# Ledger of designs, part 8: VHH binders against Proteasome assembly chaperone 3 (psmG3)

Target 1, 145 residues: Proteasome assembly chaperone 3 (psmG3), of Dictyostelium discoideum (Social amoeba) (q55g88)
Amino acid sequence: MNSLLIDSSNPSYDAMNNDNLKNSIEKNHPVKSKVLSKKINNVDTDIAISSFADAIFITISQNQKFNTWIRASKSDGILLDEPSYQIDTLLGNNQDVLFSIYARQLIENIGETSNKSLMLSISITDKSKDTFKQILSTIFENKVW

## First folded at step 19 (VHH)

Design l3 (from k2 with Y109F)
Fold by ESMFold2, last read:
Order: sequence, then C-alpha cells, then structure tokens
Structure l3 (fold): chain B 145 residues (1-145), chain A 122 residues (1-122)
Amino acid sequence: as target 1 above (145 residues)
Amino acid sequence: EVQLVESGGGLVKPGGSLRLSCAASGFTFSNYDMAWFRQAPGKEREFVSYIYTGGSKTYADSVKGRFTISRDNAKNSLYLQMNSLRAEDTAVYYCATGWTYDYTEPDEFDYWGQGTLVTVSS
C-alpha cells in the first residue's frame, strides 16, 4: 500500500515533491521571479524581475531589437555613512540619460533593504515621463527583493 | 488618498534653526523619492533638497551645508533640518513626492503638501 502512495500519476504527490524542492531552493538560494506583459500608453511592454543570491536582474523591453545593459551597486563604506551608488553602462548606448535614470531609481530601492547589485537590461521606445512612472510603479508593485 | 502634511514652520531670527516635518499617508512611502521645495514672496517655487528611497541626497547650492534632508520610512516621514537661517530662506516650504527625470523641476512631482511658512526676520 505504501508503494501506491508514491504513484507519479497523482498530481498531489508530484506537487508535494516539487514544493519541497522549491522550498529548499528558495530558503538556501532563493530565485524569485516575476514576468509581466502589459500595454503601457499603447506600447507592448515586457518586464522580467529575478532575484539571485547577490544580484537583482531586471529586463524592460518595448519591442526593441537590442537592449542596453547597465550594472548598478551600492558603494562601500563612507566615513559619513552617506549611501552612494555606482551606475555603469556595460553594453549599448551610453548617451541615453534616461536608462541611467531608470537604473538609479531601481538600485536606490533595492539598496534600501539589501546590498544586492542590479543588472538591468533595458530598451524603451516610448520615453515619455508618464511611461517612466508607469514602468517603475509596475516594478515596485511586483518586487522580488 | 495621498496626503502630505508639513509642519514645523515659524518665525526665527537670522542664524537660528528650524526642523520641518512632512507626514505622508496613502501610498507606499518607501517606494517614492521625496523632496523639499520653497516659494519665496514674488518668486516661483524652487528646489531645496531631494532624497531617494535608498537615502542618497541632493541639495540646492544655496542651502548646501546648512540644511539636512532625512527620511524615516518606518514613520512615513520626511524631515528638513535648517541651520544658520538667513532672511533669504523666508518662504513657504513644500513637501513633494514622485519619480522624476529632473528632481529640480516642480512640474515632475506627483503630489504636494499644503506648505508650512518659514519667516526669518530680525
């Protein structure tokens, strides 16, 4: 009878085993992720947010062939205990100030409660201030940190 | 509903100090940047100081070294410690919140308080 309790055709058994493995991964090295698709000001917008041990990966794409890649992190100790952040464009258009502004908002929020760095992959076609605010609102409503 | 309520304004002599407070409600305070602006008689509203959610701070050149912005996310509160006050600091001081391209531009902020009057006079 015990051998029948481990029948793999039982969805409850599969879910229980998967839940135990998932819980172990989440506790020891949590990988939380959210994937979102929505139309913002009539532009299809895809957002992916993933948490890793020492970094948050965020992708923001509005139907663009190439994304700009930006890394951001909290700076090391300052004698006045004033927080500071570094933001570096690793690949793509270094002249687009808007993408650095996105990165700044994201790393400041991440850094309020953690020391994780940010890896941001971003492509935006609608660069209006309203789209900027809606994208940030969407991300912060779906944080994984 | 979003509310920002300033307090702590008053009459002080030059060289004195005041501490302004801004109590926030109706939104997730820790997700939003905060700012102080002021409007002096006969002038447009001008930037004083800005604080990001992560604690980074910026100041207008005219107040740098005399004013200190701070926030307490647990109390949903923003503060401005004003030291070495001058007659030129006389203004209505406003608390504001929002994510901005240009944090010195008042038009980019989403919500504003009603203001608190600071008068610096002999």
Scores: ipSAE 0.750, ipTM 0.897, lowest interface PAE 0.8, mean pLDDT 85
Fold by OpenDDE, fold request of step 21:
Structure l3 (fold): chain B 145 residues (1-145), chain A 122 residues (1-122)
Amino acid sequence: as target 1 above (145 residues)
Amino acid sequence: EVQLVESGGGLVKPGGSLRLSCAASGFTFSNYDMAWFRQAPGKEREFVSYIYTGGSKTYADSVKGRFTISRDNAKNSLYLQMNSLRAEDTAVYYCATGWTYDYTEPDEFDYWGQGTLVTVSS
């Protein structure tokens, strides 16, 4: 009566320690920032650009106010080949399409190389195309992404 | 100095395909939106396509589904793939650059190429 000792040696499933690749969010402290003041078409314009872990923060002000706050992000487009962007006004009463245009330009450029969203504060008194171009030029020359 | 140089134009038969190129220099290409316009003989310059720095694209209704705009930032180049060409596509095609409020308005663009002729004829 050979008692087959079924050695139930339960293979110790070595829990492969899922080394959670702690994406070492290299917390680059301090946050990389650029602050610029420029006279654009005779209007003092303040621009601040900061690179956070999850977002680029940009402020554009010609009257030392924030006024309108916009969030923009790159979304995974339905069509794999074309980026989709979402632009949302968070604060401010100014439903000026112009600010969305600023946001779109900025998030497009950010999205080219980064997955970071855009947080934009914008307060502009000069709505001329020339001012628009000069502001964008200034920002893109000083981008932190 | 900013330069935009179009190439790739030529004679094609209806239903044919052509790829235009625009070589850009003198500016940080990746920071600027790009566009294609065209001007047929005796007509005004009209919007064809626009591409943002991030790659978003827009097209005129007349070319939608037939033309594809693309860019290669590493090569400082803009492209226009034109398929299913029609006689009405005959025009000088221009490359343009700039940030715009209305990308359909040619006057909002900062720089233009000299153009390349596309002739669609049987």
Scores: ipSAE 0.896, ipTM 0.955, lowest interface PAE 0.4, mean pLDDT 92
Fold by ESMFold2, fold request of step 21:
Structure l3 (fold): chain B 145 residues (1-145), chain A 122 residues (1-122)
Amino acid sequence: as target 1 above (145 residues)
Amino acid sequence: EVQLVESGGGLVKPGGSLRLSCAASGFTFSNYDMAWFRQAPGKEREFVSYIYTGGSKTYADSVKGRFTISRDNAKNSLYLQMNSLRAEDTAVYYCATGWTYDYTEPDEFDYWGQGTLVTVSS
């Protein structure tokens, strides 16, 4: 959740400052992305995966209803050299353990090779274990991290 | 073909230690969670320990503080260091792989090794 800041402390502010910031952000934060649409157990499933400098954004949608947004990140555990992960529901249903299970699997994989955080937007209709495994397999076969 | 091959089992006296290994092949090891289960004679296969791809670990209450799970993704290998062994730890130990809702449920794992026997006796 980066925000854009406009510095107008002179020289004169204009729309070119916004273009320069946008170009600088895009130049300094290259993006790898993959977008997938497929049926998993006969349910239309849309997956988008994007890599930014400090975060991986993943969307998983099986319906057109509101997605739950979850942030996950790697943190130190009680003992040094033991990884720990923080998972927070930012918007939507924060009591559905299934979405946290998805987020946990994703951040653990991301954290194996990087310190990037995860921003997950998720809405799942088919809560079967087989769909869970197929979604994870699809994402990991199409990693951008 | 997915293969999981356990080794390192054997006979050890109570209070002793063993280190089990599980060599994996035929899949992208670094994408999959790994687990150890064990099966004593006449009993169902029961959870011992689980390790996520990112290194987070969990243990059955009966082995916490005595057993340590670890993995080496570069060597496609899973390990179980077993210390302070007791007679009740006697079992065939199996490694398993898969993504799970409940990592304590053997039925949720996709692939299993053949097992390695650990016998703890005087």
Scores: ipSAE 0.757, ipTM 0.897, lowest interface PAE 0.8, mean pLDDT 86
Fold by ESMFold2, fold request of step 21:
Structure l3 (fold): chain B 145 residues (1-145), chain A 122 residues (1-122)
Amino acid sequence: as target 1 above (145 residues)
Amino acid sequence: EVQLVESGGGLVKPGGSLRLSCAASGFTFSNYDMAWFRQAPGKEREFVSYIYTGGSKTYADSVKGRFTISRDNAKNSLYLQMNSLRAEDTAVYYCATGWTYDYTEPDEFDYWGQGTLVTVSS
């Protein structure tokens, strides 16, 4: 996620000018980031929150297993005044409904003030309601949007 | 201290309208989902409507098409517009907040108002 991308499809001087390089760096570099590690209900919990031009990336991890990846975004509803959100699991070993519940809370909050999408990487060991509420509280106290 | 204060209840005739308000304080309103529940005499508290922070809404089947939930995050306020009221809508209406797994279950909400009485009677 920290890699820099330089467009080299046309290596002429014009293709490598300062404006093209600057645009590529800005697209790949987050505007704001926060990284937190804390013990929630005696479970080590790592949270990373990053804002990019088009998206908010959030990682929530309570173990070192493969994370579930969920994309969420605001979509056009049938009525222009009614918001609608799409939530899609892209990758994961277990389609736990809980992870979609996390994603829903996050994209609704993001969508209140922006049109950025959410990319959520999540792995939760403690599925208690109290841990859910503490994780959301932690994220919303540390917004980057 | 978290406070939820409902207002706007009263006596109306069947077919009438009321608008309920819930004034919230003591928490970051725009981070929390909000809900209306109601409790008729001798019955369990039941789900009426829910609104996410981003504005998505859901309704109990019994009120869909007649009630409209809305929120104003700048004013820390939740509303319920109640149209085409029926005798069966008579209840104490409660404002609630919290992040939940099942928003239709009252036990999952963290904070509640004291309620406002709505009476629908000829």
Scores: ipSAE 0.778, ipTM 0.904, lowest interface PAE 0.7, mean pLDDT 86
Fold by OpenDDE, last read:
Structure l3 (fold): chain B 145 residues (1-145), chain A 122 residues (1-122)
Amino acid sequence: as target 1 above (145 residues)
Amino acid sequence: EVQLVESGGGLVKPGGSLRLSCAASGFTFSNYDMAWFRQAPGKEREFVSYIYTGGSKTYADSVKGRFTISRDNAKNSLYLQMNSLRAEDTAVYYCATGWTYDYTEPDEFDYWGQGTLVTVSS
């Protein structure tokens, strides 16, 4: 009566070191950041400019309303001699052409010296041309690219 | 003080070429868009060409394929190469700078040069 000692070798559950799922949310800290508060045409305007590894983030706010989010990037144009730019509204009012104008001006300037994309968050109450020019002036005086 | 000074205008025969220059001073040239306008005698000032800070270019339909706008930020200079000139291209050509909602509208620009005369005649 040979008692087959079933060696219940418990399969060592190789603890899959779930440590690899610690995708270190490398808190993408901005390399360089500037925060500005300026009264433009009697409207308090907050501007934040941050440089990351692959993108420039710009926030323009004159109120606490919902911001429109726009992504802009430089692409190799069909014509090798001229840059092409893509501007996409990610969230918010797609009908406001003004925000695309802001994005175009900003990404053109960024693209002159950098291949970084633009992430723009914008919420403005004053849509005057003067405000537009003052905002751009402020941003371009405080470049992080 | 912001200054824009045009040069390179003159008399040329139909089919000829000219290169206009605009020397800019008094501001950070690389931060601003630039444009060429022209005004013929007895006519309104009209859009010719626009160049963004990143180098994107636009042209009036009347000059497409014949004119080329360019900029040199190191020299604070704007250029307009004009080829295959026609009698209807006769005008005073102006350099302008500014950020615009509509670059075809003269009133959108902040500063202007004094202009340079281009005459195309047989």
Scores: ipSAE 0.892, ipTM 0.955, lowest interface PAE 0.4, mean pLDDT 91
Fold by ESMFold2, last read:
Structure l3 (fold): chain B 145 residues (1-145), chain A 122 residues (1-122)
Amino acid sequence: as target 1 above (145 residues)
Amino acid sequence: EVQLVESGGGLVKPGGSLRLSCAASGFTFSNYDMAWFRQAPGKEREFVSYIYTGGSKTYADSVKGRFTISRDNAKNSLYLQMNSLRAEDTAVYYCATGWTYDYTEPDEFDYWGQGTLVTVSS
């Protein structure tokens, strides 16, 4: 109940992302974003998704401490017949493979249609498989890429 | 609502090839990972191959180099090209979808097809 409820249907924000921003791409790159707050398995979960010119920034927070920061990108491997993705933990615990699993799912989806990189800030207290699936479903229903 | 329908199974001699297809509907196919599993008579369902939405792939050791997984997101379709088939590949092959921690674990997948029978007989 104490979470901030953000109304993403703000008409002035939508207008700025719709007509003139598309026509002025070289002067002003549009930033499309979605901010969501919901309970997932009774845990308050905050998600923010922002699209920048060369990157997608995603935050996922179920607590307000110990965020792990992960960068992921599509790159060429030695074998160029299949996609290759790099996932690097920049800050936080790189021994917890769960956050890398989140990052892998996100960059694979982003990389299906673009070459944008991912910057992921993540803190999860409920590490159940069901929460994982609900978080991914929520992000993909609200993706900005 | 969600449907996965396999096809392309049949009888093949050892060393032969088959191509399996899985037609998907009722969900946004391009957002979901896909997998093939198989179940031989008297055995538990076992992992064959997995493909992420972005095209990255993984295979069970027993099929590496012989089987190729692929997907066509525009056609909502998953494929398995099976070459150099062996008697041990005889099984019902199942298409599955879901996001997973452990893609080798069948219980982590959300939806399954009805299966298509592949028989490799010498």
Scores: ipSAE 0.784, ipTM 0.907, lowest interface PAE 0.7, mean pLDDT 85
Fold by OpenDDE, look of step 20:
Structure l3 (fold): chain B 145 residues (1-145), chain A 122 residues (1-122)
Amino acid sequence: as target 1 above (145 residues)
Amino acid sequence: EVQLVESGGGLVKPGGSLRLSCAASGFTFSNYDMAWFRQAPGKEREFVSYIYTGGSKTYADSVKGRFTISRDNAKNSLYLQMNSLRAEDTAVYYCATGWTYDYTEPDEFDYWGQGTLVTVSS
């Protein structure tokens, strides 16, 4: 009964520096992504931004849940040479106008330089105007479009 | 430091035209919505026009069809073309920036210019 002493001492699992793994993952991912965690008005806020070929995906979370899903897209304007935007709540609380406001601001900025649509997942607990502005600022400073 | 500097105000006759400009600095202009407000003597500041980063525009009913808001991101500039001016358009016009829940509410904007005076008189 030859007990194969698995020499556990092989140290060479070089802790690939979390930075190298992040960089390697970033290099191998076909999708450009940014993940941010920021305390906004004393509320931990997670923001993820991903750029796909046809869409920008944004998640905003203050409770680690996906609550409301919104699709927004640029459309042909009713008026000549004026952009128009379609905003649709796909899932969640469609009565909260605030999330549509987020979507509008984001898709407008995306639409300025891109024809990509927006998929927004948002779940926030702080619905203050200041939080709104700080979240948008954070996203626009880290935009991938 | 964020700065908004209005220009282009002056005296104009009724039915005349004027173009206002707002030069922005100290922030990434293309990331922010912009607006024009005006304040007549003895009156409250009132909404005139709003433009989103993507170019969508809104107007007060009193100026709709006569005024046109536009922006040039390359020049960090906001404009207001005012046509068919009326005596009631006499006011100090202000440029403002910010993201808002309600673009008609002045208190939601973060930064303001010093304003430029427009006087419409025969």
Scores: ipSAE 0.880, ipTM 0.946, lowest interface PAE 0.5, mean pLDDT 91

## First folded at step 20 (VHH)

Design o2 (from l3 with S30N)
Fold by ESMFold2, fold request of step 21:
Structure o2 (fold): chain B 145 residues (1-145), chain A 122 residues (1-122)
Amino acid sequence: as target 1 above (145 residues)
Amino acid sequence: EVQLVESGGGLVKPGGSLRLSCAASGFTFNNYDMAWFRQAPGKEREFVSYIYTGGSKTYADSVKGRFTISRDNAKNSLYLQMNSLRAEDTAVYYCATGWTYDYTEPDEFDYWGQGTLVTVSS
């Protein structure tokens, strides 16, 4: 029981049990998530959205093959009250700018209310503008941040 | 119904300033990017400025340093502060909203206001 080894001496803390530890973990780091499956322009589209203390994880998949992984975050160098965002492709092909456009829209929305980073796993086969707008609308109607 | 209503246009002398406003309703304003476009007589509608939901901004080269875009998500309002106005800034200014691949392309925006006329003349 690791909390007993590092806690200050307190009779109520010495009796901490598994249920109290679970409640403490869940309270300190609430995890909200939503999983959706729908057809968008007749293409099966799976979306998963999870909110953690430091990050939002979003998965968007139309082809269920290897996904591209992108991290986005607010810039650390903002000194004059103008936000900036950094977008990095961690795994996958970055020759298609569309995935960075998705990431930019998502991190700008996340960053409006928080300093959380974005981890995006994305695989899109229908690259039409209408599908882009429907995917974003779906995510923003189902925000967990 | 989505509605965008521009205001603040008028007649101003060269070198002067105007502040345009766009009041938005009928959608979740803070989920959408906003833009200003303008259309001079006999010309195509052209990009002026764009602001993301998170506050990042871009400008056409012709207005950079003179115009400032801003938004107030709590008031569902978009603004354009126009300084050091020139005769070539004369146009109808339009407010627009949408998620876009290319924010400089008018046909990618979902909704438009009816415009407000800015005339720069002695």
Scores: ipSAE 0.752, ipTM 0.895, lowest interface PAE 0.8, mean pLDDT 85
Fold by OpenDDE, fold request of step 21:
Structure o2 (fold): chain B 145 residues (1-145), chain A 122 residues (1-122)
Amino acid sequence: as target 1 above (145 residues)
Amino acid sequence: EVQLVESGGGLVKPGGSLRLSCAASGFTFNNYDMAWFRQAPGKEREFVSYIYTGGSKTYADSVKGRFTISRDNAKNSLYLQMNSLRAEDTAVYYCATGWTYDYTEPDEFDYWGQGTLVTVSS
């Protein structure tokens, strides 16, 4: 009566150490930010630029107001050779196409090197082309991305 | 000093191809949009193509499907690949840089090259 001792040696489930790739989002604290105040064409212009994990936050103000809020992002799934961008006005009653132009310029530049979106607050009293160029110049000289 | 120097112009036959280059210096190239314009003899300067810093592209209707604008930020260079060239493409081609409200308006651009001549003739 050969008692076949079925050695039920339960295979030790090697706990696959789910190396939780803790994508240590190295939370770089504090958020990298630049705050600028510049007189542009005799108008005091406040610019703030901050780099968050998911977005670049930019404020442009010539009257100490936010006024219009715009989100812009690089679209996914588009052919690498032709990036597409989405620009959405989130808040504000100003339907001025000019603000979309600002957003487009900014998100294009951000998108060149980053996958971060743009959150833009813009309130401008001087809508001249010269002011536009000076503002962009100021921002691009002070990139945080 | 900002400089834009076009090259690559020449004589080509109809249906031929040519690649123009624009070498940029004196500014942070990757921060600025770039454009190609052209001016035919006796005509006004006209928009050809525009490229944003992020690489988005626009074209005049007359060149869509035939021309391709591109940029190499590492080389501070702008390019225009021109295929299926036509006699009407004969012009001096100019490189320009700047941020614009309307990229089709030459007066909105800040700097221009001296141009390169493209002649399409049988």
Scores: ipSAE 0.895, ipTM 0.955, lowest interface PAE 0.4, mean pLDDT 92
Fold by OpenDDE, fold request of step 21:
Structure o2 (fold): chain B 145 residues (1-145), chain A 122 residues (1-122)
Amino acid sequence: as target 1 above (145 residues)
Amino acid sequence: EVQLVESGGGLVKPGGSLRLSCAASGFTFNNYDMAWFRQAPGKEREFVSYIYTGGSKTYADSVKGRFTISRDNAKNSLYLQMNSLRAEDTAVYYCATGWTYDYTEPDEFDYWGQGTLVTVSS
């Protein structure tokens, strides 16, 4: 009566070494950046644009300050073929709708070709529509995405 | 030189459909928001629809659910699909471009087309 010991060797779940996904981040150093200084409507305006792996970083300053910080991101709309965008003021004056308008314009354009979020610092003294258009024009002429 | 050229206007019966096109040239199309406005005889120019560079859309209440704005960046073209047309939709339709604080305000746009006439009549 030969008792066939069925060796139930549990198949070793080969832990798929997730290490291979980490190595493909080609660390493109240095981070691609553009720093600009332009006189817009007689106001010195400093603009910096940098492309990080997870976000585009933009600073707009007319008084050499950061002041308001905004995060904007594209969300994959589950139900609608249309992208949705989230804009959050992190620091500074959240009551100024103008800064959200800047953030919306920038994240929409970034989102067209990239899944990166936007980190925006904005400090402006001239809130005119003309200044707004010239700033956006300058940024969009110097895209890093 | 910036040019916006509308096409696709014409005569249509109530309940019918029409598709307008706007061909853009002379600027980097994918960097700019686009809009449709319309002007009926004896009335002021009114907002119809707006589309951001990323594809977000907004509509006037009078056309919501009936009209669809879209863009093709590869063709430098803006479109307006108009369904369930009504007599009150009769107007000259204009294409516009620009970045705005308030996209419902015509004066905030930088460039305009010559317009295309849409007539909805039985």
Scores: ipSAE 0.895, ipTM 0.954, lowest interface PAE 0.4, mean pLDDT 92
Fold by ESMFold2, fold request of step 21:
Structure o2 (fold): chain B 145 residues (1-145), chain A 122 residues (1-122)
Amino acid sequence: as target 1 above (145 residues)
Amino acid sequence: EVQLVESGGGLVKPGGSLRLSCAASGFTFNNYDMAWFRQAPGKEREFVSYIYTGGSKTYADSVKGRFTISRDNAKNSLYLQMNSLRAEDTAVYYCATGWTYDYTEPDEFDYWGQGTLVTVSS
C-alpha cells in the first residue's frame, strides 16, 4: 500500500494551474515504496514502507482497527561518541512498551546510514518474540533507505 | 551459516587491559544488534554490554566506565575494550547477536560465539 499524505488535488484540478498542481504532487510523492502482505505465525501481517526526502514512513498492522503512531529521530548534538534517539508516541497506546521497542530498532537501522526520521503506524496482535524478529527481518530485507 | 568468533582473551594482572574482538559472518551484520556476555565457572551467563546497529550502547553497572563496546559495520566486527580489570572479571566472554525485548536476557539472542577466556590474576 502506497502512502499518499494528501490527495486534495483531484477535486481542484480543473480550477488550478496545471503546472503548480503537478509540482506539488511530485514533491509530496514518496521516492520509494514497498508493500508486503504475509502470514507470520499464522497472523495476517501487512507492512508498508515509504521513503520521503526527510522521513521513512512504516506501517505494520496485524489488527487494522487501532494503530499507534510513533515518531523517532536521531539527535546529533549532545553526545559526541554515542548517538541519541528520540521516540515519542503521538497517538494511541503509549503504555505498551513493545511498540517503542519496534520503533527503537527501526530508527537505529535508519540512522546507521541516514538522518531521516521515522513515522511508525503500528498495531500488533501477536506479541511473541518470534513475530517481533520475523517482522524486523521482513522490513530490513525490504528497506528503502 | 552464521558464525561469531571471539578472540583476544588471555591472562592479565589486576588493573590491566585487554581488547576483545568478534568476527561475524553469514548474516547482514549492519541489520543486527550485538552484545557481549560473560560466564564464570558455575554461574549463568551475565550481560556485559550491548550495541545497536545505529551505535547506541549500554553497559552492565559492574563494568560501566571500565569497558567500552564498539562495532565496525564495514569490517563485520564487534569489539570490547576492557580497562582496569579486576579478579571478578574472570570469565569466558561471548559475543551474541539478535533483536531483543530485553537485551540483558541471554535466551533472547539468536546466535553465539564459542567464547574467549579472560583470566585476571596476580
Scores: ipSAE 0.712, ipTM 0.884, lowest interface PAE 1.0, mean pLDDT 85
Fold by OpenDDE, look of step 20:
Structure o2 (fold): chain B 145 residues (1-145), chain A 122 residues (1-122)
Amino acid sequence: as target 1 above (145 residues)
Amino acid sequence: EVQLVESGGGLVKPGGSLRLSCAASGFTFNNYDMAWFRQAPGKEREFVSYIYTGGSKTYADSVKGRFTISRDNAKNSLYLQMNSLRAEDTAVYYCATGWTYDYTEPDEFDYWGQGTLVTVSS
């Protein structure tokens, strides 16, 4: 019964520098992404922003509940000189006008420089105006478009 | 420090035109919505016009068709072209910035200019 003592001592697990893995993952991902965690009015808030070829994806989360999903896009306006925006709730609570306000603000800013649509996933517990402003500020300071 | 500085106010005859400017500094101008408000003597401050970062515009019913709001992000400037001016348009006009739930509510805006006086008189 030859107990093959697997000499576990081979330390050569080269700690692939987490920085190199991060850099390699960042280099190979065609998608620019930013992930942020910030305490806003004493509420932990996670924000993820990703830029795809045809869309900006934004997730705003203050809880682990199911998010409301909203699509927003720039369209040709009724007036030739002004853009129009379409905002559609795809999933979740469509009765909360607040989320549409978020979507409008975001798609307007995206639309200034890009024709990409917005996919917004949002679940917040603090519906205060101050939180609204801080979240938008955070996102706009970290634009990927 | 955030600064909003209005200019272009003055005396104008009824039916005349005036262009107001608001020079913005101290913040990333293209990230913020902008608005014009006005306050006539003895009256409350009232909504005039709002412009989103993407360029969508809204107007008070009283100025619709006569006033045009615009922005130049390269110059960090907001404008209000006022045509067909009336005596009731006499007010101090204020530039404001902020993201809002209701752009008609002055209290939702974060920063204000000092205002510029527009007087419409024969």
Scores: ipSAE 0.882, ipTM 0.947, lowest interface PAE 0.5, mean pLDDT 91
Fold by ESMFold2, fold request of step 21:
Structure o2 (fold): chain B 145 residues (1-145), chain A 122 residues (1-122)
Amino acid sequence: as target 1 above (145 residues)
Amino acid sequence: EVQLVESGGGLVKPGGSLRLSCAASGFTFNNYDMAWFRQAPGKEREFVSYIYTGGSKTYADSVKGRFTISRDNAKNSLYLQMNSLRAEDTAVYYCATGWTYDYTEPDEFDYWGQGTLVTVSS
């Protein structure tokens, strides 16, 4: 009576790939996160959104070699009833204004209901306005803040 | 159905004040930036002011210091307080919404109201 401890017919492998099981696991975690893959204007686009206590992490990646890293946050004027936001490129070329435009839209939305900062990792191949709008629409339909 | 409805226009003397409102429906207002544009007779529509969802604001140089944009995300409403009005402020005022690269460019906005007339005249 020597049983094989490894059995390829074991249903437990199938249960770990169940969409409902994965969804249940995500709902039970205190840190909200979503990972999305979409083809936007025929360009593969990967988006990851994670909420932590003090920060929202967002990754937006099309097929580029290096990501630009941007931090954004509310400035010291929060108590003056006139919100202000600071946007800093931490890694990459900060002369590309497009990535700062993405960061501005994201931190303004985050800051409407919270004081969390934004850490954005971004690489965009398709710089059209339509792709910009579709990426923002996708993120805001899947907010974790 | 996306709908933007302006109100509060009218006739006012130079130096007077007027407050415009824009009621929005049919979309997630809290995710979109809002703007005011105006169009005088025989002229192209021109930028007046812009407000992000998070409350940051910008103004055309011609109205800075006299006009104040604001929004109430709970009421899906956009406002424009216009003070120290001048004859050159006479125009139809439009509210608009969208995410933009250049918020001064009308062609980048997705939806527009039908406008409200402001007349500044002695």
Scores: ipSAE 0.736, ipTM 0.891, lowest interface PAE 0.9, mean pLDDT 85

